# Ledger of designs, part 9: VH-VL binders against Uncharacterized FAD-binding protein C1783.01

Target 1, 263 residues: Uncharacterized FAD-binding protein C1783.01, of Schizosaccharomyces pombe (q9us28r162to424)
Amino acid sequence: YGIFAAPILDVRVLTNPGAVKRTYNLCLDISKYPLLEGKDWKIGGSFGIMPPNSDAEVLHLAHLLKIPQHELYVTKVLRTNGGRWPTIWGEDKPRCLYTSLYHIFKWCSDFISKPPTKSLIRLLAEHTLNPVEKSVLLALSDFRQDESYCRICTQSCVTLPDILEAFPSCHPPVDHLISALPQLMPRWYSISNDPSLANKRLEMAFTVQEYHSPNGQSRTGICTGFLEDLALAFLKARHDGSLANKKFTVPMFRGVQQNPFAK

## First folded at step 1 (VH-VL)

Design r08 (framework fv_remtolumab_arm2)
Fold by ESMFold2-Fast, scan of step 1:
Structure r08 (fold): chain C 263 residues (1-263), chain A 124 residues (1-124), chain B 107 residues (1-107)
Amino acid sequence: as target 1 above (263 residues)
Amino acid sequence: EVQLVQSGAEVKKPGSSVKVSCKASGGTFSDYAIGWVRQAPGQGLEWMGGIIPIFGTADYAQKFQGRVTITADESTTTAYMELSGLTSDDTAVYYCARSEYDYVWGSYEYFDYWGQGTTVTVSS
Amino acid sequence: EIVLTQSPDFQSVTPKEKVTITCRASQDIGSYLHWYQQKPDQPPKLLIKYASQSFSGVPSRFSGSGSGTDFTLTINGLEAEDAGTYYCHQYDSLPYTFGPGTKVDIK
């Protein structure tokens, strides 16, 4: 595909300990990024990052769906009919992809950045065995519900895993579920330096987005949480003297192109 | 097929009110929400509010709170937008538009079909 | 209130050129951004929904991408009929807001 794994060269913490917001600077190696003839990086330009769901989030979802770990990693054939899924790049024609549920949940599915839609909750209701649980899910998906009630659900930042935990008799077929899940989309960042300089380095800054779950758990945004985990791991490896034995990369692509490697 | 037909142009004096209608035909009126968007001459689009006809619940942009009232009559498949306390700043083309409504988000999704627009001119 | 900014304000291009319009949100809106086209004296028409999904009947030369705060509308091979003003629109939170618009002319 058209995503480049950019090595992290340096990490700086831009905020003091105890600050309200946590902000980091990342320095990325773009010297090997495949640029087309006549294309170049510009200060103030943008680039995209493809944030994966964490392994903990993927394993938790698999557990709630009762998918054994051995089945999660089995290669299966996905037939595409064109369009956006399973990657953000358009598919010109139908093709077969050889992938795993792990890969689909980690890289292709957005089950955390927003509450499930009415249509997804309806799908969940159709596969819920307990009549009381089904009634509640049908009510949540019913267009006659009070708008203020729905806003309360939205304000609680309810995710698909939250719903599956709350409704233990809900067992949607995995293939139906993945076709109904929104696709993970790239997050866009500004280039902080002039990468046309000889050193071919790209600098970016980001601030961690944080919010609370319905049960009061602290959660971070998908992309900023991913980037913070990488930043902290890099800093730990540098402190421990193990940096030479580890590789940290950011999955990215040059901005304004929908497929940077397309002909 | 699906059409949203709005009432005709209005000329109003400052301090008066205007009521614009939007009649839906084709498709199911009750399955969708109706939003109202205005556009001042040479300016961009501005969302005013919307209504879910079957539920009777309306949302308003803070800027128009207390001045705008959006209603719907399911028996005639018609939505209405009434704006009071008119000033010259309210001179604009007013559009109604149909959208799906996501009840979990409490939000209007996208405007797929639009009315032709109603020109409202406020002058003394 | 979420503020949307668009760049450029205006483009005049020859037919078959590639046109790129960007929309930046003042805060993270996920993929809850739609693109509309408005021709003179006509109501807006939906082009792209949820940042990247083409609306039915929209020519394949129109495509959208992005998420979070930065979004792009691309017209690959501009046609004369594509002249108009393009607006981004967020539905992440109330009040729903539109970008200021990008005017595209053919010369």
Scores: ipSAE 0.000, ipTM 0.355, lowest interface PAE 23.0, mean pLDDT 79

Design r09 (framework fv_remtolumab_arm2)
Fold by ESMFold2-Fast, scan of step 1:
Structure r09 (fold): chain C 263 residues (1-263), chain A 125 residues (1-125), chain B 107 residues (1-107)
Amino acid sequence: as target 1 above (263 residues)
Amino acid sequence: EVQLVQSGAEVKKPGSSVKVSCKASGGTFSDYAIGWVRQAPGQGLEWMGGIIPIFGTADYAQKFQGRVTITADESTTTAYMELSGLTSDDTAVYYCARDSTVEIYGSGEYYFDYWGQGTTVTVSS
Amino acid sequence: EIVLTQSPDFQSVTPKEKVTITCRASQDIGSYLHWYQQKPDQPPKLLIKYASQSFSGVPSRFSGSGSGTDFTLTINGLEAEDAGTYYCHQYDSLPYTFGPGTKVDIK
């Protein structure tokens, strides 16, 4: 049955303007969720959400990789030469899929929630033309330099786009890059109401998680940022009177954490 | 070239079940979902359900929930649709069709691009 | 359930005429609308995907337009081989549904 696009019925802002943290309540329509029985959903239970990367982040990555926008959206046969194809959880067999780079970057690849691994930085180093830049990336990827990696990448919350921007002579082949990127993973949320009593509505609360980039810019967590963007868009559409002409959905499922398609 | 080949026509009695097969060739079977659509004589098209073979997951239209089962066998690249509790209202041509690519998160190709030739199922007493 | 309505239900035209078929959805389906052609005793064939994108091998006389709730299929310069029933199909939400069909006949 897999992932269900649950329509947003309502959004409530739970925190006052200027609060240290921003918290929202979402009311989701689960009346059309497959296998829904009142007994299957209960207060205190959990469900998964599959967060996409924002369009801004995908376009920024494409720009850094010098992918023309018209090419980003073309649907074509894509292959891996090994490694895990990011659309299949637990699957690491080489395969041929009919999709677009936009889809792979938006829905399948985690290039923002964790710093690049040393193996990914090594791949970047191998495709860096400037000898000084290459030397720095090789040093960061060296397993004998754990302190430098921790300080520069982990503690400073460095992302793949940050590295590509800092090392402009780095031009990894896109097919090598997508085979090396980790898969986006679901985030788990608690059911805050009893849907059997609430006319098949699921309510959840979330607090936006924030951190700082290496340059001190504010960034949000991948899932909480995605949910906040949806919440704000819903509220704007309600204010503008355009809500009837727009559809807001949360990609969610009930199932095992590592595999959203438990049969 | 992608080709979907279905099993032959069936004549069934009320209360029995029928199992229709759909063999896929010319593409990677596990990269696509297979949908099932029926058409009663002189009527329009009605979606029954579909399966994503690589995940073993099937979705069904509410009207058929509880009496339809859709399965797939990757070793023979064949999808099956089994309908039980047959009545005269189930007399129709049953089609399989290649559905969306294996794309979990929702920006894939969501349409029926290639169709089987159809299997006529007649339910008569 | 999303209901699709088509107009007209039947149309008889001469070759080279322009044919316009309309499909209306009961709620916003974005661009997740596709058009199929079905000839008697044959399976449907995909013509237009995502409201306006021609499927491979489909003649250029077929075009689609629209978004949200209102969609149009146009055949500009109907040929004799185009006789058949045309169905719109929404792939926005479960259960996936088809329009009732528009039958196009050649005089």
Scores: ipSAE 0.000, ipTM 0.385, lowest interface PAE 14.1, mean pLDDT 79

Design r10 (framework fv_remtolumab_arm2)
Fold by ESMFold2-Fast, scan of step 1:
Structure r10 (fold): chain C 263 residues (1-263), chain A 121 residues (1-121), chain B 107 residues (1-107)
Amino acid sequence: as target 1 above (263 residues)
Amino acid sequence: EVQLVQSGAEVKKPGSSVKVSCKASGGTFSDYAIGWVRQAPGQGLEWMGGIIPIFGTADYAQKFQGRVTITADESTTTAYMELSGLTSDDTAVYYCARHEDYGDYWYFDLWGQGTTVTVSS
Amino acid sequence: EIVLTQSPDFQSVTPKEKVTITCRASQDIGSYLHWYQQKPDQPPKLLIKYASQSFSGVPSRFSGSGSGTDFTLTINGLEAEDAGTYYCHQYDSLPYTFGPGTKVDIK
């Protein structure tokens, strides 16, 4: 199934300013959705959203990996040597991706929503030059050290960028890193209206998911954060009278509940 | 049986453009990379460019950069190659090709039948 | 760009003879090389992927070997249906390139 860029027609804030949770309603234009007549759009049905990583997070990761900006956007053959992403589980066959690092980090890699796995931390340790830093990463990746891994990575909501920032002598090869990164998975949302009966509009509500970084900074879930950024940008453009000159779209699809990147 | 079906032969005048289509039937389009390869009469194979529909990423051989545009429409499972500024040197058979397995992008195990494009005044 | 050269450019072979086609890359491409066969008036067909792995349905007389810059396609016991042009193809680096082809005829 294809991913459709659904234009945002309207945004409503459903919660009062200062509420514990922030909830929004989005109204999406699905009139141009491919094969609209072949899909059952109904109240209570579900659809997927493929959340991209923010440009700020992608640029931050590139900076930590010492990738020059001009190299980030060039289309290249990027290899993985077995592994999970972008290949299926357990494949040892080399893979080639006809894409840019920017596209891979933005649309395909989940380096924000979960802590690095022990196997990824092990890969990072293998490419860490400082002996002290390496020993810490090796200890975290040791399968017997669940307590340390849980405390430092899981409970503290550590991300790959957090680790790279904390361990500046760590320089993993980009192709090996890409092979080890989790796939960015779609998030599923409920249809709040019957779009087939009126003007081919789909309505959805979402509540922003929040957590705290190891440094105590507030962070949002990858999909709900992405949607909130779009909602706020839409509202600002409406307020500023610039809405007609800007396009806001949600990358979505209507299909079976399966990962479009998995095989 | 999965196959790629290309649009019919075209005869064009110098300076015009041509758009060739490649429709995937009996298979999943979004799981594949689509490449375009041409072959002038009696000559070898020449890669023009390719696209991964799921990423929206396309790239082109330098020789064709600025003249070729490759797109894909997943709703109709159809890829397109548009070539502008045609000259007699563009007379060739144009092939689309894809891989059979998702994530294994650079050997072409399934080829379209080819579209003959003739540029003559 | 990576330039691929093939040798020989043409070979006329008696039935059942062994055919060896070489492909040389202008720089190291690892094992990222594929072999295609194009029969007269047909689109190309994949024979060997990743230098040495046979594609499904390809007769066992076809084999590939090599890595780095030097690659070989071998046909052990050429049959009449094998007449055609053989191309190597690298996907190590953009732009992807094909060799100039080796035409194999039966005498």
Scores: ipSAE 0.000, ipTM 0.365, lowest interface PAE 18.0, mean pLDDT 78

Design r11 (framework fv_remtolumab_arm2)
Fold by ESMFold2-Fast, scan of step 1:
Structure r11 (fold): chain C 263 residues (1-263), chain A 127 residues (1-127), chain B 107 residues (1-107)
Amino acid sequence: as target 1 above (263 residues)
Amino acid sequence: EVQLVQSGAEVKKPGSSVKVSCKASGGTFSDYAIGWVRQAPGQGLEWMGGIIPIFGTADYAQKFQGRVTITADESTTTAYMELSGLTSDDTAVYYCARGPEYYEFWSGYETGYFDYWGQGTTVTVSS
Amino acid sequence: EIVLTQSPDFQSVTPKEKVTITCRASQDIGSYLHWYQQKPDQPPKLLIKYASQSFSGVPSRFSGSGSGTDFTLTINGLEAEDAGTYYCHQYDSLPYTFGPGTKVDIK
């Protein structure tokens, strides 16, 4: 198996403008996928998508961590305390531990779809200078304070950027932060057509998942948000007449489940 | 039609600072990165940095870090490049140029060419 | 940083001749290489993007090829208006860098 960058050939909006739920159909080019003869490509079969964090989210996190943009793209050796290191997604060859912060935040770290763990909040507390802010983070990270953690973090759908914004004296070292962040995991989708060796096109439909942040902002699921961003960008390029000069791809793999981080 | 119009020529003393402006028209200002490239007399092109106006996120070549500040004002569709601690080595023509569309940064392959350029601003550092 | 090397540094040719300019990158940059033309006292103008794609309005006599580390700009049937300095530019990684330029004069 490998992760394959499947080109988007077409996008259709399946719901009317202004509908409460937004649903899209994507037509993907699988002509270059090496295992096209597999039965998982039939209608009702499944395939995985590796959703990156958007560049907007990555740049926002970098801003909150005060990382200059030039440092985002510099190859660094990142320290881990006994955790397994993720493989780079969307490339034909795995990378070693020498990688960029941009790559780690975009493809390898889940800082949007889940609230920070108590262990991560403990790390943030250790690097918070204001004693009042520190005491709040320490209370949230205390394993005996499940009620506060559930109410503030889990029920309110708090993310790492939310915490960094709420606690401005918190300045965690980036390498320590990365070792504490959860890995991005694939999401699974159904095939809505019967691609053939002659046709080599795969169709899928998805509905955008939405929720609200603690301050009332609308947020989308990591994978459905990623796919909607691609769909809207494709439609914009079609409207602007620039499709011939742009390429939109979905990082995917066939329906035999294999977690690249698992043994 | 897209046009980038830069401020006029500057003559500065060593140790001073200069602030060059770049006003964009014809496209959505916030959708594009604005890069800054300089050219010393008789020399080639040197990238200094750029900004994505929608975030206010600026990025600098290490050689200029600490001396250069790139900012953007979406209300006037104008980007700025301020260079401090000027020396005679900073005598050059300074260009702004439109870079990749921000919308592409999170949607597939990035474009990376500079498709439209300002007319250039000559900065002379002399005592 | 990625270093771009151009050859030749100077070329003087007669109209209608074929001009070939090469650009070599110090590391693999895929197809993230663009070509610009600069005339005296003017800003650069984009000619070729992504190694081989012509920018809108650019005459068909200009073409680009190559990938990885070796790239070529070709002017097939040079015209008098093509005198200028040609720069390659990589957009693979920060900091973005330009080649030193190739000056083309009309004889």
Scores: ipSAE 0.000, ipTM 0.386, lowest interface PAE 16.4, mean pLDDT 78

Design r12 (framework fv_remtolumab_arm2)
Fold by ESMFold2-Fast, scan of step 1:
Formats: structure tokens, sequence, C-alpha cells
Structure r12 (fold): chain C 263 residues (1-263), chain A 127 residues (1-127), chain B 107 residues (1-107)
């Protein structure tokens, strides 16, 4: 059940320089995986990876929400009435949580892999002071205006930070916002080898997903972008001889998607 | 400031169980791991196990496997270590210690080192 | 399990002298070794993390070096407050293990 930080032992680039798609192979050390008797690590099996939001994205969101860095990192008791706080996938979603905003934004909340829902945009509109900006957000959140939402938000791959930048009079209360953010979901990968009892190594391959922002900037998928950043950092550390002083890990777990009725 | 406060001394009979608590304050509980280390009178340090509260992941030294259970309660910022089947060889001072958990996006590293320690809980096993 | 051995077992030193403590691992542990100081009737305190990185607030007279299987803790100019037992600790492989300790006393 628990998420394990699996060390990266090796990285191979599977595609040629300049290829349309970039594909990597990662070799992970699972020798320290939590001792649960009967875990079945086999070729063709699946495992999950919990991709965090990048620190750059978290800090950018905090800046747009005007959260000072010292407040971002402080642990405090968070309460919600009626709803549940976003937690890391696999954990109970409590009404009372002792954590930091940094933790929630980095590990628990999905604010970049999908456009904001119409419900979230409605919340943003309610906290927008400029009448023109508010009118636009209300139109986007209107359940009768699917064409505008699809064109502006879905097809243009708009993120929550994109909206906050585009609507500078929008100042949602942080506690209302985080209660409305969707949970960050794991991504599933196939085991491409049979880990031996002697070395407990797991191999996986992934292809980087790319898309463009509303402003034409190149962006990567949350999990594949995270894994590529790790792969490139590992390769750089190997090249410059600093690998022995660094540990690169992938937050992963062995399991299957939970039955919703078993919760 | 960061502080770990442990429960008071215990005197137990052979075959019984003991549960020691470790309450954290002044730091980010969910972003830190809690380890348990014991020290028999006049002896060195022995790692028993640890837990990362946010992940619910607990690891144990093989010597204690099946006898020790380490848990954490984020709502009270308290970690627990329960040791069963006590013998006189379990007479020791039991320490909790906070491991810093740092998740770095570009390296994906998780660093562990005991930066702050509790005051210790003396457990005496006698008949 | 990875076994750590420390040398010397005990050292009695005059103030301001240099103290060198070695720790050897039974297997290659990279740089996943930490050093702790324990004074009588007190919990241990972190001095050096990842073989060579000083912990915040630790005096500059303490330094660590080494990688793989051989590690060294150096105290350059021992002070009276430094009397205690020093432990190395490996974080490379489960179960995590400590060295047997080196007791440093002042003459």
Amino acid sequence: as target 1 above (263 residues)
Amino acid sequence: EVQLVQSGAEVKKPGSSVKVSCKASGGTFSDYAIGWVRQAPGQGLEWMGGIIPIFGTADYAQKFQGRVTITADESTTTAYMELSGLTSDDTAVYYCARDEVTYEIYSGSTEYYFDYWGQGTTVTVSS
Amino acid sequence: EIVLTQSPDFQSVTPKEKVTITCRASQDIGSYLHWYQQKPDQPPKLLIKYASQSFSGVPSRFSGSGSGTDFTLTINGLEAEDAGTYYCHQYDSLPYTFGPGTKVDIK
C-alpha cells in the first residue's frame, strides 16, 4: 500500500537524438520495497507511479495566490465541513488534516494535468472583482456553454495557473481553492523484466507526452515530464561523476486500482 | 523550535507488551519520517524500524520482525512503537528520532538522517 | 545485513589535539553514512550527514570524509564539550545499522 521511493540504478535513452518522440528505460532498485510477503513482481505486471507537481509549478501557484513562502511550508491543522481535503492517492480523505500547503500542492492536488473543471472556474468567478473578468469566467463555467469551455480550456490545455495569470482580479481564498482541487492520480506502468531474487531490479520504459500551452509554450505530461527530468538529471550526474553523492528515486507502489466500493 | 516528547518510563513483566509514544511539535510532521532506536544499558545504538506518516510505509529490522509495530497519527502528530513478547533482553532506553524527508523533483531523492531526537523512554523488563 | 566497525574503541585525548575516528562497512554503501555524537545520559545528536555534509549548527572543527567502505570523522582541535561516544550509521541497505561506537574522553 505505501508509496516507496525506488532508487534509479540506470537510465537508457531508447530513441535517437532529434526523434519525434523521446523514450527512456529506467532501472529501479526494489530491494528495499516494504516487506509485504507475497508481492508478485513479474514481467508484464503493473505498478503505479505518483508524480508530484514540480517545485517550480508549486512555487508559481503560491506566487499567484500570494502565499508567502514561510506560510507555504508551515504545518497546520486543516479542516473542511462536509467535504474532504485532497490527500495523496491511497490515503483516507479526512475532514481534519495536519499538513502544509506545500505538501497538498506538490503531492495531493492536480492543478496542471487537466484544465480546471467548470465547478472550479465557477468558484474562481465568485472571487473575481473585475466585472468584465468575472463575466468571462461565469460564461466559461456555464454548463450551457460547452463549446466555449471545450475550445478555450480543453483544446488549449489551460491550467489553473494560466487562468490566475489571465484574470489578475481573481483572488480565491486558499482554503476554498484547495478543497475544490481534484486529487493527483497515479499513472500505471508495465514491468518489462523479471526481477531476480538476487538483485531485485525492476525495468520500465516510458515515452514523453508533449503539448502546447495557450501561449504556445511547450509542456510535458505531469508523470512523463517528471520521469524525463529525473532521467536527464541522472545522466548528467553520471557524466560529471557526481552520481555517488546523489540518490534519484521514483515514488512508486505495487498494487492494483482500488475497487471504489471497498473504501 | 523542533521538539520530540516521549512518554514516561515503563516497568513491564516478561511476556507483556509496551507501547511508547513520541509527540512531535515545532516542525512539519507529515513531511518527516520517524525512526525508533534503542540502547541497552552501557551498549550501543540499535535501529528497530521507522515510518513515513504521509506514505504509511513502515520498515522493521529483521530482529524485531513480528514483535514490533510502528504507527503514526497525523491528527495528534504522534508516532508509536509497540513491542510485544518482552524479555529481560528488551530492557533499554527507547528513542524516537525525526528523519527529514526531502523530495527533490529533478533528482527524485528522499534523504534520511536523524536531525532531532526525543529524550528517551526507559523500559525495564523484570519479573 | 551490513556490519559497521569503528576504530579506535576508546581514545583519551588532551584538549586541542586532533581526533580521527574510522568506520568501515562490510559492503559498498556509497556515501550513505552519517555520524552522531552521544553525551552521557543524553540522546544522540547528528554531526555529519552523507559522509561529508555538516549538519546546521555543528562546529567547523568536525568534518567527515570517505565513500564506499572506508569513512573518517575528524575533530580538529578537541574541546572539553566534545567528550562523548561517536557512532557511524549506514542508510544504504535495510536493516539500517550503527557502528559499535568510539568513546572519546579528555585527559
Scores: ipSAE 0.000, ipTM 0.382, lowest interface PAE 17.4, mean pLDDT 80

Design r13 (framework fv_remtolumab_arm2)
Fold by ESMFold2-Fast, scan of step 1:
Structure r13 (fold): chain C 263 residues (1-263), chain A 123 residues (1-123), chain B 107 residues (1-107)
Amino acid sequence: as target 1 above (263 residues)
Amino acid sequence: EVQLVQSGAEVKKPGSSVKVSCKASGGTFSSYAIGWVRQAPGQGLEWMGGIIPILGTADYAQKFQGRVTITADESTTTAYMELSGLTSDDTAVYYCARDLYYGSGSYEYFDYWGQGTTVTVSS
Amino acid sequence: EIVLTQSPDFQSVTPKEKVTITCRASQSIGTYLHWYQQKPDQPPKLLIKYASQSISGVPSRFSGSGSGTDFTLTINGLEAEDAGTYYCHQSESLPWTFGPGTKVDIK
């Protein structure tokens, strides 16, 4: 089995209004989590969360890539090159994948939390029509220009959408792009309570990670931002009395033994 | 543990429609695809289609396109298969089955099956 | 669509005998072939995935092999509880297709 959608039972804001950092506590319902024989939850143990890219970020990327709306949600057949396009099971043989671009960008591709690799920038340069733009991207992808790469991409927290916006003549084929994008990986969190005594609830705390884009825009980490969005939506639903009509869930899995990337 | 529980047997007249439900419990409904497979009396297994809730899409075997509709309701963790224009050839046991897809980006294999729903089309 | 054929159609065997069921695909499907067992008035049960990978809770006497177009399911030491119909299923490309089934009966 894969990921468990754990219902949120409660949200607490642990920091005062206006604090420099924002910290939340989430109480999750694990009563229906499938436990394997001989395995149990414990305080101080860890679990993984699979953070999706937000719908806004996925739609923005699709817009930048000129993907028609009707193509984004259609089930497509994608050929893998064995282990080149990462799968959960680490398969090394060619395979037909029946998935949508929406699913790939939302759940499978990390295009926000890390700057594009030099190899990805090289791919972008190869599909850039404007000679000036192309020369800039080629320079950034050149291994001899490590200082330029570090200054622009790593130190400035540049993302793939940032590059596509800055280089409007860049139009990479979607299939080439997908094969070059790193896989979205789980983030790990500590269990704050003793679930073995409670049997039904798992408590976790997290602090929102914040940084600034090259243009000075405030951004949050992919997982902590996702969790904060859920926490705020839960609190709003509680405040306006709509909690009974809504469900909020965290996509999670137990420790390393149930990591979907472990064989 | 994981269970798929289907609605009860149906007797329908030719030309009518039938809607079979499949309620999933245990595990995570949205992390898997739900496929529909039918079996006519004394015959083999025939795939009709499936739905992947996270992708928001359903796929159908060409033979059933235009008269089958597969939907899912995540709030009730229930998948539905509606077949219209029934004829005697549609008399069969209809199964829903969980297909592992989350994280693989593809349909895989059927690991858990519902108990089956008998649909009889007779005048 | 990919067509799967199975042989034999029917086999009646003595307990403890070795049973071999073959499944042939109309085109190469790599190792994307899975085996199911169906007992009368019951839904199918997964036995083997990806041509040769075992399933938790399935007895070790069941094994699979093959790749490309030719696949085999072997039951080494048939037990009385193994009577049923066996189906292969390919997951290389949609639409999913099943073999016509092999019925195994115990004398």
Scores: ipSAE 0.000, ipTM 0.414, lowest interface PAE 16.3, mean pLDDT 79

Design r14 (framework fv_remtolumab_arm2)
Fold by ESMFold2-Fast, scan of step 1:
Structure r14 (fold): chain C 263 residues (1-263), chain A 122 residues (1-122), chain B 107 residues (1-107)
Amino acid sequence: as target 1 above (263 residues)
Amino acid sequence: EVQLVQSGAEVKKPGSSVKVSCKASGGTFSSYAIGWVRQAPGQGLEWMGGIIPILGTADYAQKFQGRVTITADESTTTAYMELSGLTSDDTAVYYCARVSEGYFDWLLPDYWGQGTTVTVSS
Amino acid sequence: EIVLTQSPDFQSVTPKEKVTITCRASQSIGTYLHWYQQKPDQPPKLLIKYASQSISGVPSRFSGSGSGTDFTLTINGLEAEDAGTYYCHQSESLPWTFGPGTKVDIK
């Protein structure tokens, strides 16, 4: 199994204009899915989606880390010592990867769905030059400051970019940072179409997850935000007649399921 | 078994563009990176760029940035290399190659297409 | 970018002789060095991967060695079908770079 770029065949908005929650139905073409042979797909079954961070989010992080644009896209060798970083599959194998910082931040790094861990904040503190800023970050990373960490980071939905923006004297080396960032994980969705319908057409529904930043800006979940951006772009292209010149795909895969006869 | 089949020879005028195709069969197209390498008559091999189809992301050699565009169409299992602003220096055989390893790996181009001859003449 | 140099640029040898081709990198590339054979009007064919690892279907007379910046391809007992141009290739970083090639001809 590899990750498959499933073309979007149709998009339906399931909620009325002005609804508190926005829900969409996507119809995906799985006719070219590798190893489609046999009955791999059924109603109520699940499949994974690998959601990228938006280009805006990646560029903002790069700006905060003072990475020049030309360096962001240059391919470099990265060595892993095992663990779930930085491979797209969450692979635990030690290996050398040839990739760019752009690809790592876009496809392999979860820097917005959860607040930085205390260990990541400790790393940031070690590379913070201003003594006052460093003291604050050290306090947040300390076990004795659980209430402060929960209030400031977890309850306020603080992201790594938020911290870098708030602590301008913090300059972590990029290689140390990428080794400490959590791996971007797939999100799982249910197959909503009946198996008796066309077996090469996968339907799914999703509801956009929204929250507010510490400064009150509206933000969306990584995967549901990514899917909504695709859905809206597809609908716009359909409306203005440009679908034939554009391709909208969802990076998805069918997970390995236990053989029901191997009990 | 992986096989890469490229489009036929092209003769182009200076200043025009050329689009070469590389159709993959066997294995899984979306699971592997595709690189493009050219060879001028009597010269060595020169990497132009490549694409990871599943990610839709392409990398280009600095010398060709702004002139080359590499794309992939998974519905036809075909990768494309388009080179614009052609000059006589672009006369070469253009090869596509599949890269073995994972999605972020450019480690081993082990399967090559047969090559497409592009001649740029006045 | 990483520059690869090869020596010699040309060899004309008698069948059954030993052929040695060297490849030098401008900076350390570990073992991310591969060797290709190219015959006229054909695409390159992989002979040796990761400096010294054999390829299924490639005759055992082909062997590779080296690490870091200095690499060697050895053909122990050249056969008539081995005439062609040999290229080293580094995959340690992008852009991929290739040596200028060594042409091997048979007397």
Scores: ipSAE 0.000, ipTM 0.377, lowest interface PAE 17.0, mean pLDDT 79

